# Designs tried in a protein design chat: VHH binders against Uncharacterized protein C6orf62 (C6orf62). Part 9

Target 1, 229 residues: Uncharacterized protein C6orf62 (C6orf62), of Homo sapiens (Human) (q9gzu0)
Amino acid sequence: MGDPNSRKKQALNRLRAQLRKKKESLADQFDFKMYIAFVFKEKKKKSALFEVSEVIPVMTNNYEENILKGVRDSSYSLESSLELLQKDVVQLHAPRYQSMRRDVIGCTQEMDFILWPRNDIEKIVCLLFSRWKESDEPFRPVQAKFEFHHGDYEKQFLHVLSRKDKTGIVVNNPNQSVFLFIDRQHLQTPKNKATIFKLCSICLYLPQEQLTHWAVGTIEDHLRPYMPE
Short names: E, the ipSAE of ESMFold2; O, the ipSAE of OpenDDE; V2, 0.75 times the mean of E and O plus 0.25 times the DockQ between their complexes.

## First folded at step 4 (VHH)

Design a02 (from q10 with S103E; framework vhh_6qgx_2)
Fold by ESMFold2-Fast, scan of step 4:
Structure a02 (fold): chain B 229 residues (1-229), chain A 124 residues (1-124)
Amino acid sequence: as target 1 above (229 residues)
Amino acid sequence: QVQLVESGGGLVQAGGSLRLSCAASGRTFSSYVMAWFRRAPGKEREFVAAISWSGGITFYTDSVKGRFTISRDHAKNTVSLQMNSLRPEDTAVYYCAAGETYEYLFGSDSYEYWGQGTRVTVSA
């Protein structure tokens, strides 16, 4: 009695059982991203993002504040969007990586988050806006090849996917997957520019196997009809 | 402050193997991302591999994937790089690095502490 760690260990064990069931049930409605947001909220790590938008997990308050500060001073234009639209290859800087600490309450696994530099966030947002403004639902997937400036990493593909209520980015290669899903209502409101940039700057990096466990039902429901192959 | 000391370098023939080790002392080892970088003659320092502070997540440059394995031993405060199927182009001075910021995994500027380097020569 009275030991908060004992109660949290029991909650953690129940959550592990639920996460394992994702491998076996396409009807499972449990959302791994919602779990991560809940864990961060228990740490009193609050942001406007957790209260008003599709929840994207964040690692530290410092990274979140730096991203928000950068986006407040950022701008993008239709000209920039059109230029990106015409390119087969988009150049991006190497992303920043941040590991989720095991000491975060309820965290069952280590996960890395990919944080994009402000310049790359602008390119991604411009690509999303140009695709959204020029199409109705359902939207066909758009593929753009991209390269890190260091050039020594496996090349990846950026896919822009859309449906009535959501727009997503998938960064994919044979061995790795990075997924970001954005509530489309936030894209329609000019006041939500900071939220859009924040959602675009934070991508959940999971090994292919782990992503499959999390995303099977969600991808089938929302994205599979629009994915190439 | 963290001190890093590399060992395990040497001369090896193509197709051979070497294991590099990096011993960390000073601050709490388990709170750092650890990485290996290398610098070949006439080239800039380049990323080779990195391992998260927990040891659960690893990253590799494409040219070494499937041949090199990075690992971490928290009890011994060491990070190791197992290098198999070595090629002449792997010839370089190999550096161990530790970083607290986690901001730029592939960039040398993200790592605050560096070892002195250990030389690896692969003969054809």
Scores: ipSAE 0.000, ipTM 0.128, lowest interface PAE 17.4, mean pLDDT 52

Design a04 (from q10 with T101V S103D; framework vhh_6qgx_2; at its last look DockQ between E and O 0.02; V2 from the best seeds 0.00; counts 0 for: pae O 8.6 > 2, placed apart)
Fold by ESMFold2, look of step 5:
Structure a04 (fold): chain B 229 residues (1-229), chain A 124 residues (1-124)
Amino acid sequence: as target 1 above (229 residues)
Amino acid sequence: QVQLVESGGGLVQAGGSLRLSCAASGRTFSSYVMAWFRRAPGKEREFVAAISWSGGITFYTDSVKGRFTISRDHAKNTVSLQMNSLRPEDTAVYYCAAGEVYDYLFGSDSYEYWGQGTRVTVSA
């Protein structure tokens, strides 16, 4: 009969080898453009549209350590961790974004968007475009859908409020393609207390092979439904 | 200026069911979290159940999961607590609460508006 501890150690070694093999990233070979649309529930109301100032593609060196820590601490199963490492995923970090509304386009400051408390947003939509780095070709829409419906982040905000931890949070949509980085603020007056969740930045996760899977159309064609008047 | 009025309490034998109702009047918004708390004799008020802004997300304290169901009717401006398989330890005054949740979903200090309470007594 085999020793369960020896088999676990061999599985961990295989995970380490696979993680090192995935250090290279196709995303480093691309230029990106990204837009963020906050879609309102009211059909007459145009989306609040933002352009991302800089899209930063990364392959996080901490990916292996975070997964191995999760397995060690028994917060992840080994099988689930192997599935994650077998996915060839790139992170597209959008640390800052600016409004495309004409009266604020000349502003030098990026603005955070308040996500809670409010009930008028239907979903967040991210529009991603790419091209080969230093190409003079036009940007093309990446054939992937990045949406975060309000019910999904409301659920996670309420779970955060059910815990006593008051630090900032990261929440993700069900298919783990959109991650929201949230600042939690407490506002207290003599009359009332308030907690506000502000969106600071967004990160998109996608398989690297999708970087060259483009839909037809221009940036303008795909932005049209969300453009301000 | 939100007023909450509970109803539906009473005496029931163990294993029985009750449905509590909370009628809201004044300015009530769909963005509020609505909750039920209870106070057993000699104990502090404790969280029972809550329902989110849209009415789609519910939370329950561990001792009532699978037995109690919270629901919300925006048209009638009411929240209800269906209580099944009642036990003697469920005996308490039940309070309806509403508010924006600031610090802790399960903490009574997070709720601005409270009803007068309705008594539930479960006999062995």
Scores: ipSAE 0.018, ipTM 0.458, lowest interface PAE 7.8, mean pLDDT 74
Fold by ESMFold2-Fast, scan of step 4:
Structure a04 (fold): chain B 229 residues (1-229), chain A 124 residues (1-124)
Amino acid sequence: as target 1 above (229 residues)
Amino acid sequence: QVQLVESGGGLVQAGGSLRLSCAASGRTFSSYVMAWFRRAPGKEREFVAAISWSGGITFYTDSVKGRFTISRDHAKNTVSLQMNSLRPEDTAVYYCAAGEVYDYLFGSDSYEYWGQGTRVTVSA
């Protein structure tokens, strides 16, 4: 009775609902919440702007976006996608945040954030950490750190992925390894005077040297170098 | 080589007290959650108590709340369990566990390192 396009959209919406339900169920099983912080370091200032967002872990085989894309382009059937979800891997996906630049067009809470003005931003630091649910316990040591320099974002992403020590992160503690991946396809050429970053799935292999500086302390300690005095 | 060694188990009368200790060696556990689990004869391993990496937050299973106290000494890499007002139902082998728990605190699979256990028997 409906057209094939309408039925496919309905199937994708049902798959998204099931994936959302898995996210909610998994979040209820955690004794803590996970967070991602974006630190925007200005070139001529001692302090930086920062945003912190709660991240909901996702149980999925590979990536939620890969599954959804596969269904959209008919590489995967709905049944095959559901089978993939049975071999779940915990991943961070589609962070939800409140941008301090809500007045900038195109800023969304789920998938992207905007930097403006672009010429005044020296670098972006991405930090992953966690804290006990419903408690005042200090945040756990940062498990992942990545830096983007203005005008060199794609090059730094490629540099991180080309590091041999990314294997060492998995080998050193595979059962407790944390992955933060920023999908290269969503890194955008700066438009007008704004830089757009899009995070649709997160799994990042970090150089061990970058992790060392942030492996110990609280969220306040990790953000302290960027805070106003 | 990482090892957890429990001590302090024994026989005690109902209403009595025991203090279990767990000594950790082979590495620093300052970022680790430390926990106690127990297994009664014929039953599966169950969560008893846990203490956060900072020592500031403690967790207890409902049946021991108010009777047991977990504590840790970061300098000595030790965790202890003070057991008061013991009941026959507390009879079990008690295990010390440690892990960089990022997920479910109360599940045994969340802990990487385990001791061999120490036996506690509570008589009437």
Scores: ipSAE 0.000, ipTM 0.135, lowest interface PAE 16.3, mean pLDDT 55
Fold by OpenDDE, look of step 5:
Structure a04 (fold): chain B 229 residues (1-229), chain A 124 residues (1-124)
Amino acid sequence: as target 1 above (229 residues)
Amino acid sequence: QVQLVESGGGLVQAGGSLRLSCAASGRTFSSYVMAWFRRAPGKEREFVAAISWSGGITFYTDSVKGRFTISRDHAKNTVSLQMNSLRPEDTAVYYCAAGEVYDYLFGSDSYEYWGQGTRVTVSA
């Protein structure tokens, strides 16, 4: 089994190659920033906050094969997929993310995040910001909610556990706005076999019409709830 | 912040047993994977064992499999390492570690909090 880091790199390279086939869209006129917050059930515990290194916009129709693959793998329904394909939706891919935590040695690098088996996460929140390209304006929050609750992706993980040799696991939230690309790792212990699900990348789905819908506030304002005091 | 305090180290003869204990401070014990690492003289720190958040999954380095057992007590906020059939090559400073584990369970970088270590010496 190749070095986990090597595998990740290969997967990301494949993704990048696929994304090169993107067509020009409204999304191409924007710069994006994205943050990922892992919100814990314990209210006193501050969220694990990550900054996405690069956001790559891709039109849904340019990623049709992958969507259909997801359907084949029972990641989401055909009906939902068709609906997505018919909409003028942009995919915002986040292939890499870095921890914003300063108190964690080694966590400043690009890392996958273990999502399972653990019970301490309430939800994943993605915060998206954008501005017009070539603008000196600050990034503005995109008026869209991107949340993936623990119960929703755990259910899907449990389903995947029953399937052997599945690669390229993708799970999505109920409203199909957040897609998680998951790496499954099998660990053998003397007593048990364990499966771990790691988050490799995230993809947000957003109608293009919403790209110009901004909320008020700065990046800092919107990150504040997830930042340590 | 979580403080970790190790205990139970000492001198033991080959074939003997020791039980290490680590006490964790704070109320977020269940949010952390707990692990033991060790550093032998002149060597780098290496992974020994880890136990998952719920305690349902345990992990061991190959050299200690069958000899060491990691366990945790949520009520007491403690993690223990039962070491049986100790060998001279097990001589090291043993460190307790805690982390949410963002990436790799067997990597030291995955753990945020560390104890000061307890010395284990196994004589031939």
Scores: ipSAE 0.013, ipTM 0.272, lowest interface PAE 8.6, mean pLDDT 80
ESMFold2 (binder alone), look of step 5: mean pLDDT 82; pTM 0.845

Design a09 (from q10 with Y102W; framework vhh_6qgx_2; at its last look DockQ between E and O 0.02; V2 from the best seeds 0.00; counts 0 for: pae E 20.9 > 2, placed apart)
Fold by ESMFold2, look of step 17:
Structure a09 (fold): chain B 229 residues (1-229), chain A 124 residues (1-124)
Amino acid sequence: as target 1 above (229 residues)
Amino acid sequence: QVQLVESGGGLVQAGGSLRLSCAASGRTFSSYVMAWFRRAPGKEREFVAAISWSGGITFYTDSVKGRFTISRDHAKNTVSLQMNSLRPEDTAVYYCAAGETWSYLFGSDSYEYWGQGTRVTVSA
């Protein structure tokens, strides 16, 4: 019955052509859900799991408003975000999240997670789900890997630590699928000066063609490894 | 409280190799940036190499790059410095140091715990 992946790709290309004629992006046709798990090195320790309150897609057709909303702090360069938009890629920003521990206040908050200096985190895992906009269909997991291991971002933080500038930074994992927007803060201790790197936003970098590549399973199936017990 | 004990120092001919080891005891070893410093006769202690708490990142002073390798073993709570292609200018007392992740990496004042030192002598 012909290669289903080839037939799907051809249909997707036709849709992209129609959307370009209408000045819309493919990403505008989807709803998203995203979860963030901070996975600890200690196996007995439950992941810190968060639901992103609003996934902000940044596309070429509305980039200025969504870039400003996505980073929320203009200390990050607008020009670097614009350079990324020139590729056939969607940026999915997650500036605010809510803890999935139901015994805490379940209000949405600015992302404010200390990533360094600490040694107890193994990796950051982002779980992305999508569906066609205005669909009654359930969200399906996007078939893409969004992991940022501790060693990979520690390297970049230590490089930044050797520099004296105080601006916020953006670091990415080796596959360039996860970007961390980091606020660099200085803390004076009684003995010496120290730096804290605090996560302010996460951005997932996803080729638009990947938006329709789904893995098997439900949100619950994919969250289960990270859920508290 | 962390206690650091160096070993492996000695006399070696130029071009030879030597492996220093630093055994750490006390608090969780994995929470520390570990470093080696050295003090040549009549000089201040100077940075040689450092390794992040995870072991994923290393830094070296320029004069030892490509010749020295720092490593750590979390199971044994040890930090090692493999020194190859040794030169007479590497002659010094070598110190193992530990600091929390908040300390400046290259400054000796940023490290809270120090070993007693182990002497390395490289003869021409």
Scores: ipSAE 0.000, ipTM 0.106, lowest interface PAE 20.9, mean pLDDT 74
Fold by OpenDDE, look of step 17:
Structure a09 (fold): chain B 229 residues (1-229), chain A 124 residues (1-124)
Amino acid sequence: as target 1 above (229 residues)
Amino acid sequence: QVQLVESGGGLVQAGGSLRLSCAASGRTFSSYVMAWFRRAPGKEREFVAAISWSGGITFYTDSVKGRFTISRDHAKNTVSLQMNSLRPEDTAVYYCAAGETWSYLFGSDSYEYWGQGTRVTVSA
C-alpha cells in the first residue's frame, strides 16, 4: 500500500487527467483570495494592505498549443511535451487590487503603486487563500511564502534603467514565487525628468502539488499582522 | 543586455560524458528561461533542452531524452548540461540561450540572448 502522500499525488494526477479531458485545469477547481501588503521600513507605519479584486489562475496547460507547436516543428518529443504539461505550475494573476483602508487617503492614491524611486518599503507580502470550488468552507491560507524584499526588486530596477528598449518590465523575487509586472514611466517635473516604476500587476507562482497544502488559521488571523491596530 | 558564455566542450569518445556550462551576466538570471541548442555540421540549429525559472520544469528533445540533464544554479548564474552516453550524432556546437517568456520555450526565435557556442566532438 503506497505512502499516503503518494496516494494523494496519484489521486490528484488522476483528477487532473480527467479535468484535462474536459479542458479544465486543477486550479479552476479552487476559489482564491489574495491580499497584498506593503510593509514599510518604519515600524510605526502600518502596512498598506490591499485586497485583490480577482485572482486568475493559469496552469501550464494553458500553453498547451504553444508547447505542442514544438512537437509539430520537431523541436522536442511529444513525451517531453506531456511531461512539461503535467508538471503544471500554477500562476495566480492579480491584475487589480484595492486598498482595504478606505479611511487612509494615502492608501487609495495611485502613488501607492509606485515602487521606485521610493525607499520606504521594506518588502511586499502576498497572502494567498483558497478553498474548493462550491465549498461552504471558509478560505484557508495556502502554505506558501510570497515575499519580495525591496532590495531585491530595486537591484533589478536599476539594471533595467540602463535599458531603453522595454516599457514593460517583469521582476521576480529570488525564489521565483512572486512576479511583479512593472510599468516604467518618465515623469517630467518642472525641475527634472524622473523615471518611475509603477506596479501594474502581480503574479504568484505555486507548484501544483501545493494547491492542497493549507496552513492553519483564518484570513483574519493571517492579515492581523498587517492590519492597523 | 545579458551575455552568455559557454564552456565545457571538447573531444570525447562515444559512450563518454561531458558537462557544459553557461555563465550568464547580469542580475536578472532568475527572470529567464534557459535553454541549450546545438548545430551539427551541415544541419540547422536544433533545440536540445530547456529549464524553467525555478528549475522545476525541464524538457528535452527526443534524441537526448534520458541521456542529457539540464540544470541551473541561481547562486552562480549558470545553466549546465550534463551529457551522458554521448554518441557521434551528438557532435555539434552547443549554444546557450535565454528567454523571458514561458510561452515561447520552443524555437530559436523565442530566445533573446545567445552564447557564442562551445564545440562538442564525439568520436566513434
Scores: ipSAE 0.021, ipTM 0.331, lowest interface PAE 5.0, mean pLDDT 82
Fold by ESMFold2-Fast, scan of step 4:
Structure a09 (fold): chain B 229 residues (1-229), chain A 124 residues (1-124)
Amino acid sequence: as target 1 above (229 residues)
Amino acid sequence: QVQLVESGGGLVQAGGSLRLSCAASGRTFSSYVMAWFRRAPGKEREFVAAISWSGGITFYTDSVKGRFTISRDHAKNTVSLQMNSLRPEDTAVYYCAAGETWSYLFGSDSYEYWGQGTRVTVSA
C-alpha cells in the first residue's frame, strides 16, 4: 500500500535532478541561446500568470525573483518577463539553425524543463524563442496562442500543421513526448541572423489540475532514456 | 509481441466499486505508457485514464476524476484501475492499452497494444 502522491512527488524530484544533469552536459552544444516561458492562465483572472519552467543558477538570482515577484505583485508585464528571459536566463537543447532554416517535421528534438505543479491554472501556453549567441540584438516576441480543446487534440494539432499561412519550421516527433512549433510570424523584429519562435505541444486547453499532470507526464516520457528506473 | 489481458469486470450496483487489472506479457513493458479506454453501448472508444512509465504521473478524464485511480506494478508487469462510486453511465467494455508516448494520450491510434476488454455493467 504505497502513497500515490508521495510517488508523484518523488517522480517530480527525479525529473528535476535529471533535467539539471542533462542541461549541464549539453550546455556548450548550442550555437544560439533558446528561452522558454510558460504562460499560465488562471481560472478566474483575465490576465495570464507568467512563470519560468526551468530553474538555473541565474534564474535563482535576481532574475527569477524579479520575474516571479513581479507577476505576483502585478508590477511587471508579460513583455517585461519575456525581456528578462531574453537576457540568457534559460537555454535548451534544440536542432541547430545556424546556416539555413528548414522544414524539420519528423526530426527528433530535446527540450529540458521543470514544471512546478499549479492547481489554479486553466490553460498553459508554452513559448520558446531564440537568438544567436553572438548577437546582442534584442528581439520582440509576441504572444503565440495555440489551443487544443479536450477531446480533439489530434484534429487541432493536424490543422495547425497543415496551415498554409504559417511561416517557419514545424517540428512534430510522434515518438517523443515533446512537439515543437516554430513560427516566425509571431516575431515582429527585423532579422539579421536566425531568430525563431517556438511553441510546444503542451499548449492544450485542459482542466486546471489535469493540465499540470499531463504536461509533467509528457516531460517525463521525453526523459525516459535518462532515468535509471 | 506484447499481450494484454484484462480482468475484474462484472455487474455492480450504482455507488459500488470494482477493480480492473491488466496483466502484460511478451516483452519489456515498464517503458510503456499504460492507459484504460472504454466503449459504451452505441458509442466509440473513449479515454479513461493513463499512467506514465515510471508510475508517478497519472491523468484522468473529467467524468471519472476523483472516483477512479490508476496504478501500476512494474515487478508484476500489471496496471490496475480502481473504480469507486460507479454510475450507470460507466457501463462499458474497458480496454487496457500500451503505447510508447505520453504526448498523444487521448488518441487510441497512439497505442500499439490492446487487450480484448472486460465488461462492466452498473445497474441503476
Scores: ipSAE 0.000, ipTM 0.312, lowest interface PAE 12.5, mean pLDDT 50
ESMFold2 (binder alone), look of step 17: mean pLDDT 81; pTM 0.836

Design a12 (from q10 with L105W; framework vhh_6qgx_2; at its last look DockQ between E and O 0.01; V2 from the best seeds 0.00; counts 0 for: pae E 18.5 > 2, placed apart)
Fold by ESMFold2-Fast, scan of step 4:
Structure a12 (fold): chain B 229 residues (1-229), chain A 124 residues (1-124)
Amino acid sequence: as target 1 above (229 residues)
Amino acid sequence: QVQLVESGGGLVQAGGSLRLSCAASGRTFSSYVMAWFRRAPGKEREFVAAISWSGGITFYTDSVKGRFTISRDHAKNTVSLQMNSLRPEDTAVYYCAAGETYSYWFGSDSYEYWGQGTRVTVSA
């Protein structure tokens, strides 16, 4: 017994409940505030930092309706719908912070600076630097020093050490959210921009255990002379 | 169904300007990302510009940045591309595209709806 419309309504209600549960599960790992896609401006002659220029807002009003429509039309399975939710709606808590330099001039745009949760920074930086390891060109040891601000305007430093066969990250304040910025030179073509956005999205779904060895395990002993004091 | 119709293409001399328009019909597209792509003779389709559902966020390919401006009008259900300081290398068929995409705006596969295209020829 059963009404086809009643069974379909029950299936949709179960999908809604599972989508909510999935969002709640992901919220323990991520703060769902904003979907972030960055476009960075070229470094100014007086600037030690690259500027974040753009943020893409999440179109949440249509996302769940599109998934539910696919289920109604039998285009998606429940599993496929949950996979799409996991990939497409993952967002980071990203409160906007002004740089000290921009604060001095008394004017910043709403979209200029985004902070990501500390737990995602290592993932994203590791993936960004992995593209350089794929190069066959000679690469010398480099200490990359990223200036960043907590919400109190205090300057912090994320130190990144990179070599073709080794990469590691040193975080000066691991309990705080930080700015992350991407070099404009890496975004000169549409393909490069698409790759960066895709890599940032993929970072949010990688298991923590896999990235621990990647972020901390490989560079310190070999590049210690270049590490910050 | 959403249908997209481009207009405004034509022949113009280098240094000139053209304004392309794309009219959407069917259901409202206010939740859609809108984009312009182009295909030059003998080449693949490439990204030109995109605008968010709110109209607040825009992206451009480097070769047109500072010369082209994308905009949208929700009341008229249209998206426009203002092309200034045109170069012979801008010669292409220009396509309007629409999609409910959230993360990848630069690939043609991200867009569900496409116009038929409008030809732009820039003479030296």
Scores: ipSAE 0.000, ipTM 0.110, lowest interface PAE 17.2, mean pLDDT 49
Fold by OpenDDE, look of step 17:
Structure a12 (fold): chain B 229 residues (1-229), chain A 124 residues (1-124)
Amino acid sequence: as target 1 above (229 residues)
Amino acid sequence: QVQLVESGGGLVQAGGSLRLSCAASGRTFSSYVMAWFRRAPGKEREFVAAISWSGGITFYTDSVKGRFTISRDHAKNTVSLQMNSLRPEDTAVYYCAAGETYSYWFGSDSYEYWGQGTRVTVSA
């Protein structure tokens, strides 16, 4: 009789196989919560914390044609796309998010966040929590790091600035765990032309095997560093 | 409940132009991707074009690139498809759809709301 851990692994493998036949993702067996923190360079400035309205899990293998279309349209790189297609990766989409701060007028609306031009953001941090569906257990933090540093996405923005043919872009962090869907807008002011990059949505990429890898602590424990004092 | 109503379809000669419009009613579409699909006789429904909620991101199927332009008017809560240099193979029923921001790369199944369609016929 195999080790309890081996039995659990076998059970998960069977579940994965069944879900594959149904063109479903293992991620469909989980409930997710996600938070987005915009961390500012100024330490005294509190992070802007947002709660994702809904997390949508999608298995990338089911959407190969659409992913490749994005590559053809130069929305994102072929290299990153191939990697996503080769790996059993779950996409966790965050289409909408709202401010956790109720005291700030105007932040209650679901809106795109301006990422550029600005220099006050240090990084974007996404916190992912999950639990088994129909479980009465509390949400647990997924043991994965989702960070996108300002320097990394700015570099990509600047590169796109030189290109006139692309208004929408997808940028990703170096480890390809965080993808930002960006809207580039050109604004004509009386004085000059300005370009703005707005964050439309976020997508996290997680290997399917990591869906059951949880860290310790509560949602509150993990949000605490980003919460207003 | 969200309703989408297409207009602007009709008969046009090859090389001609049409402008389709889709009016959205109900809840706000500030967070939705708007798209156009089409279904030709005897063929499956196919993606034509999509635009992000802000209008900054647009996608086109290859066959319509350079000829079709999708645009969005937030004030009127409409999405439009300017179709130039029309070809007989563009003949189809055109459908307006609305979905979440991820819809533009997940295909038709990811769009939650659909219009009734408007017929476009391009004669040789």
Scores: ipSAE 0.015, ipTM 0.327, lowest interface PAE 7.6, mean pLDDT 81
Fold by ESMFold2, look of step 17:
Structure a12 (fold): chain B 229 residues (1-229), chain A 124 residues (1-124)
Amino acid sequence: as target 1 above (229 residues)
Amino acid sequence: QVQLVESGGGLVQAGGSLRLSCAASGRTFSSYVMAWFRRAPGKEREFVAAISWSGGITFYTDSVKGRFTISRDHAKNTVSLQMNSLRPEDTAVYYCAAGETYSYWFGSDSYEYWGQGTRVTVSA
């Protein structure tokens, strides 16, 4: 009874209307800082700590308009867009980050971002801080946990090895708070091939209501466990 | 083009340690995967360890995992192999090798530049 194309058009219009309704989001009222720590299994080895140069919030109310800035070498599906609309979450993209280590030459090169098949990483920890926009207040840690343990993402990478998808690879931690955007690369010579999974960017998913919930402490207090010796 | 010179070999008792060093000279050291191979008398050359040009990725043959550590220093153009808990079966001439980033790292044919080798002898 209904035209299939008309039903699809109406669904898209409803999605757009909902995104516009939520344009005035709580996330628009904050500045963010984010740090990424790659925690190594060896206790004596310091974390590889990175500062995100620009945290790019993508909100459900402007998802169509802002998504491109947060994901450089991957694409979102329409189904992902619909899921985000239903959850009313903020995506906080970290597309560019800079090493805070000075004692290892080349630690900002592309090879430092390979997550598999290496075996030395215990977990990825993201530290998120916020403050009211245009405030001279110090940044405070957002009360949320952003950890992605090696076993959890390795399991998903092993599953991906059995597929020949051409799209970007996205994996998430069990709590669905950390999403890794992964490039599948093949290292080869005329004689040999090897597959690696390279981290392109990280995205944090946070319910908008949690943006006003801060833990105690300063940036320095929360970075100390991950700082170089 | 690229020259590799190994040092640090010698005689050591089982359970002891040695640190091998490989000094590289040349135009493009920072773009190479570096590796250590070894050859026991009468045997074929075998892969020991490799490290990416950034230093972020390492690989080891199973028999040396947990005992050997490969590392590199871009400022000094060196790659090192720390060998702990040495066994008589580790006795060999150890060779430093360099190859392009996208080479198959475990195969000796994938490396263009080789050192002359340094002898390691582990006594029972």
Scores: ipSAE 0.000, ipTM 0.103, lowest interface PAE 18.5, mean pLDDT 71
ESMFold2 (binder alone), look of step 17: mean pLDDT 81; pTM 0.842

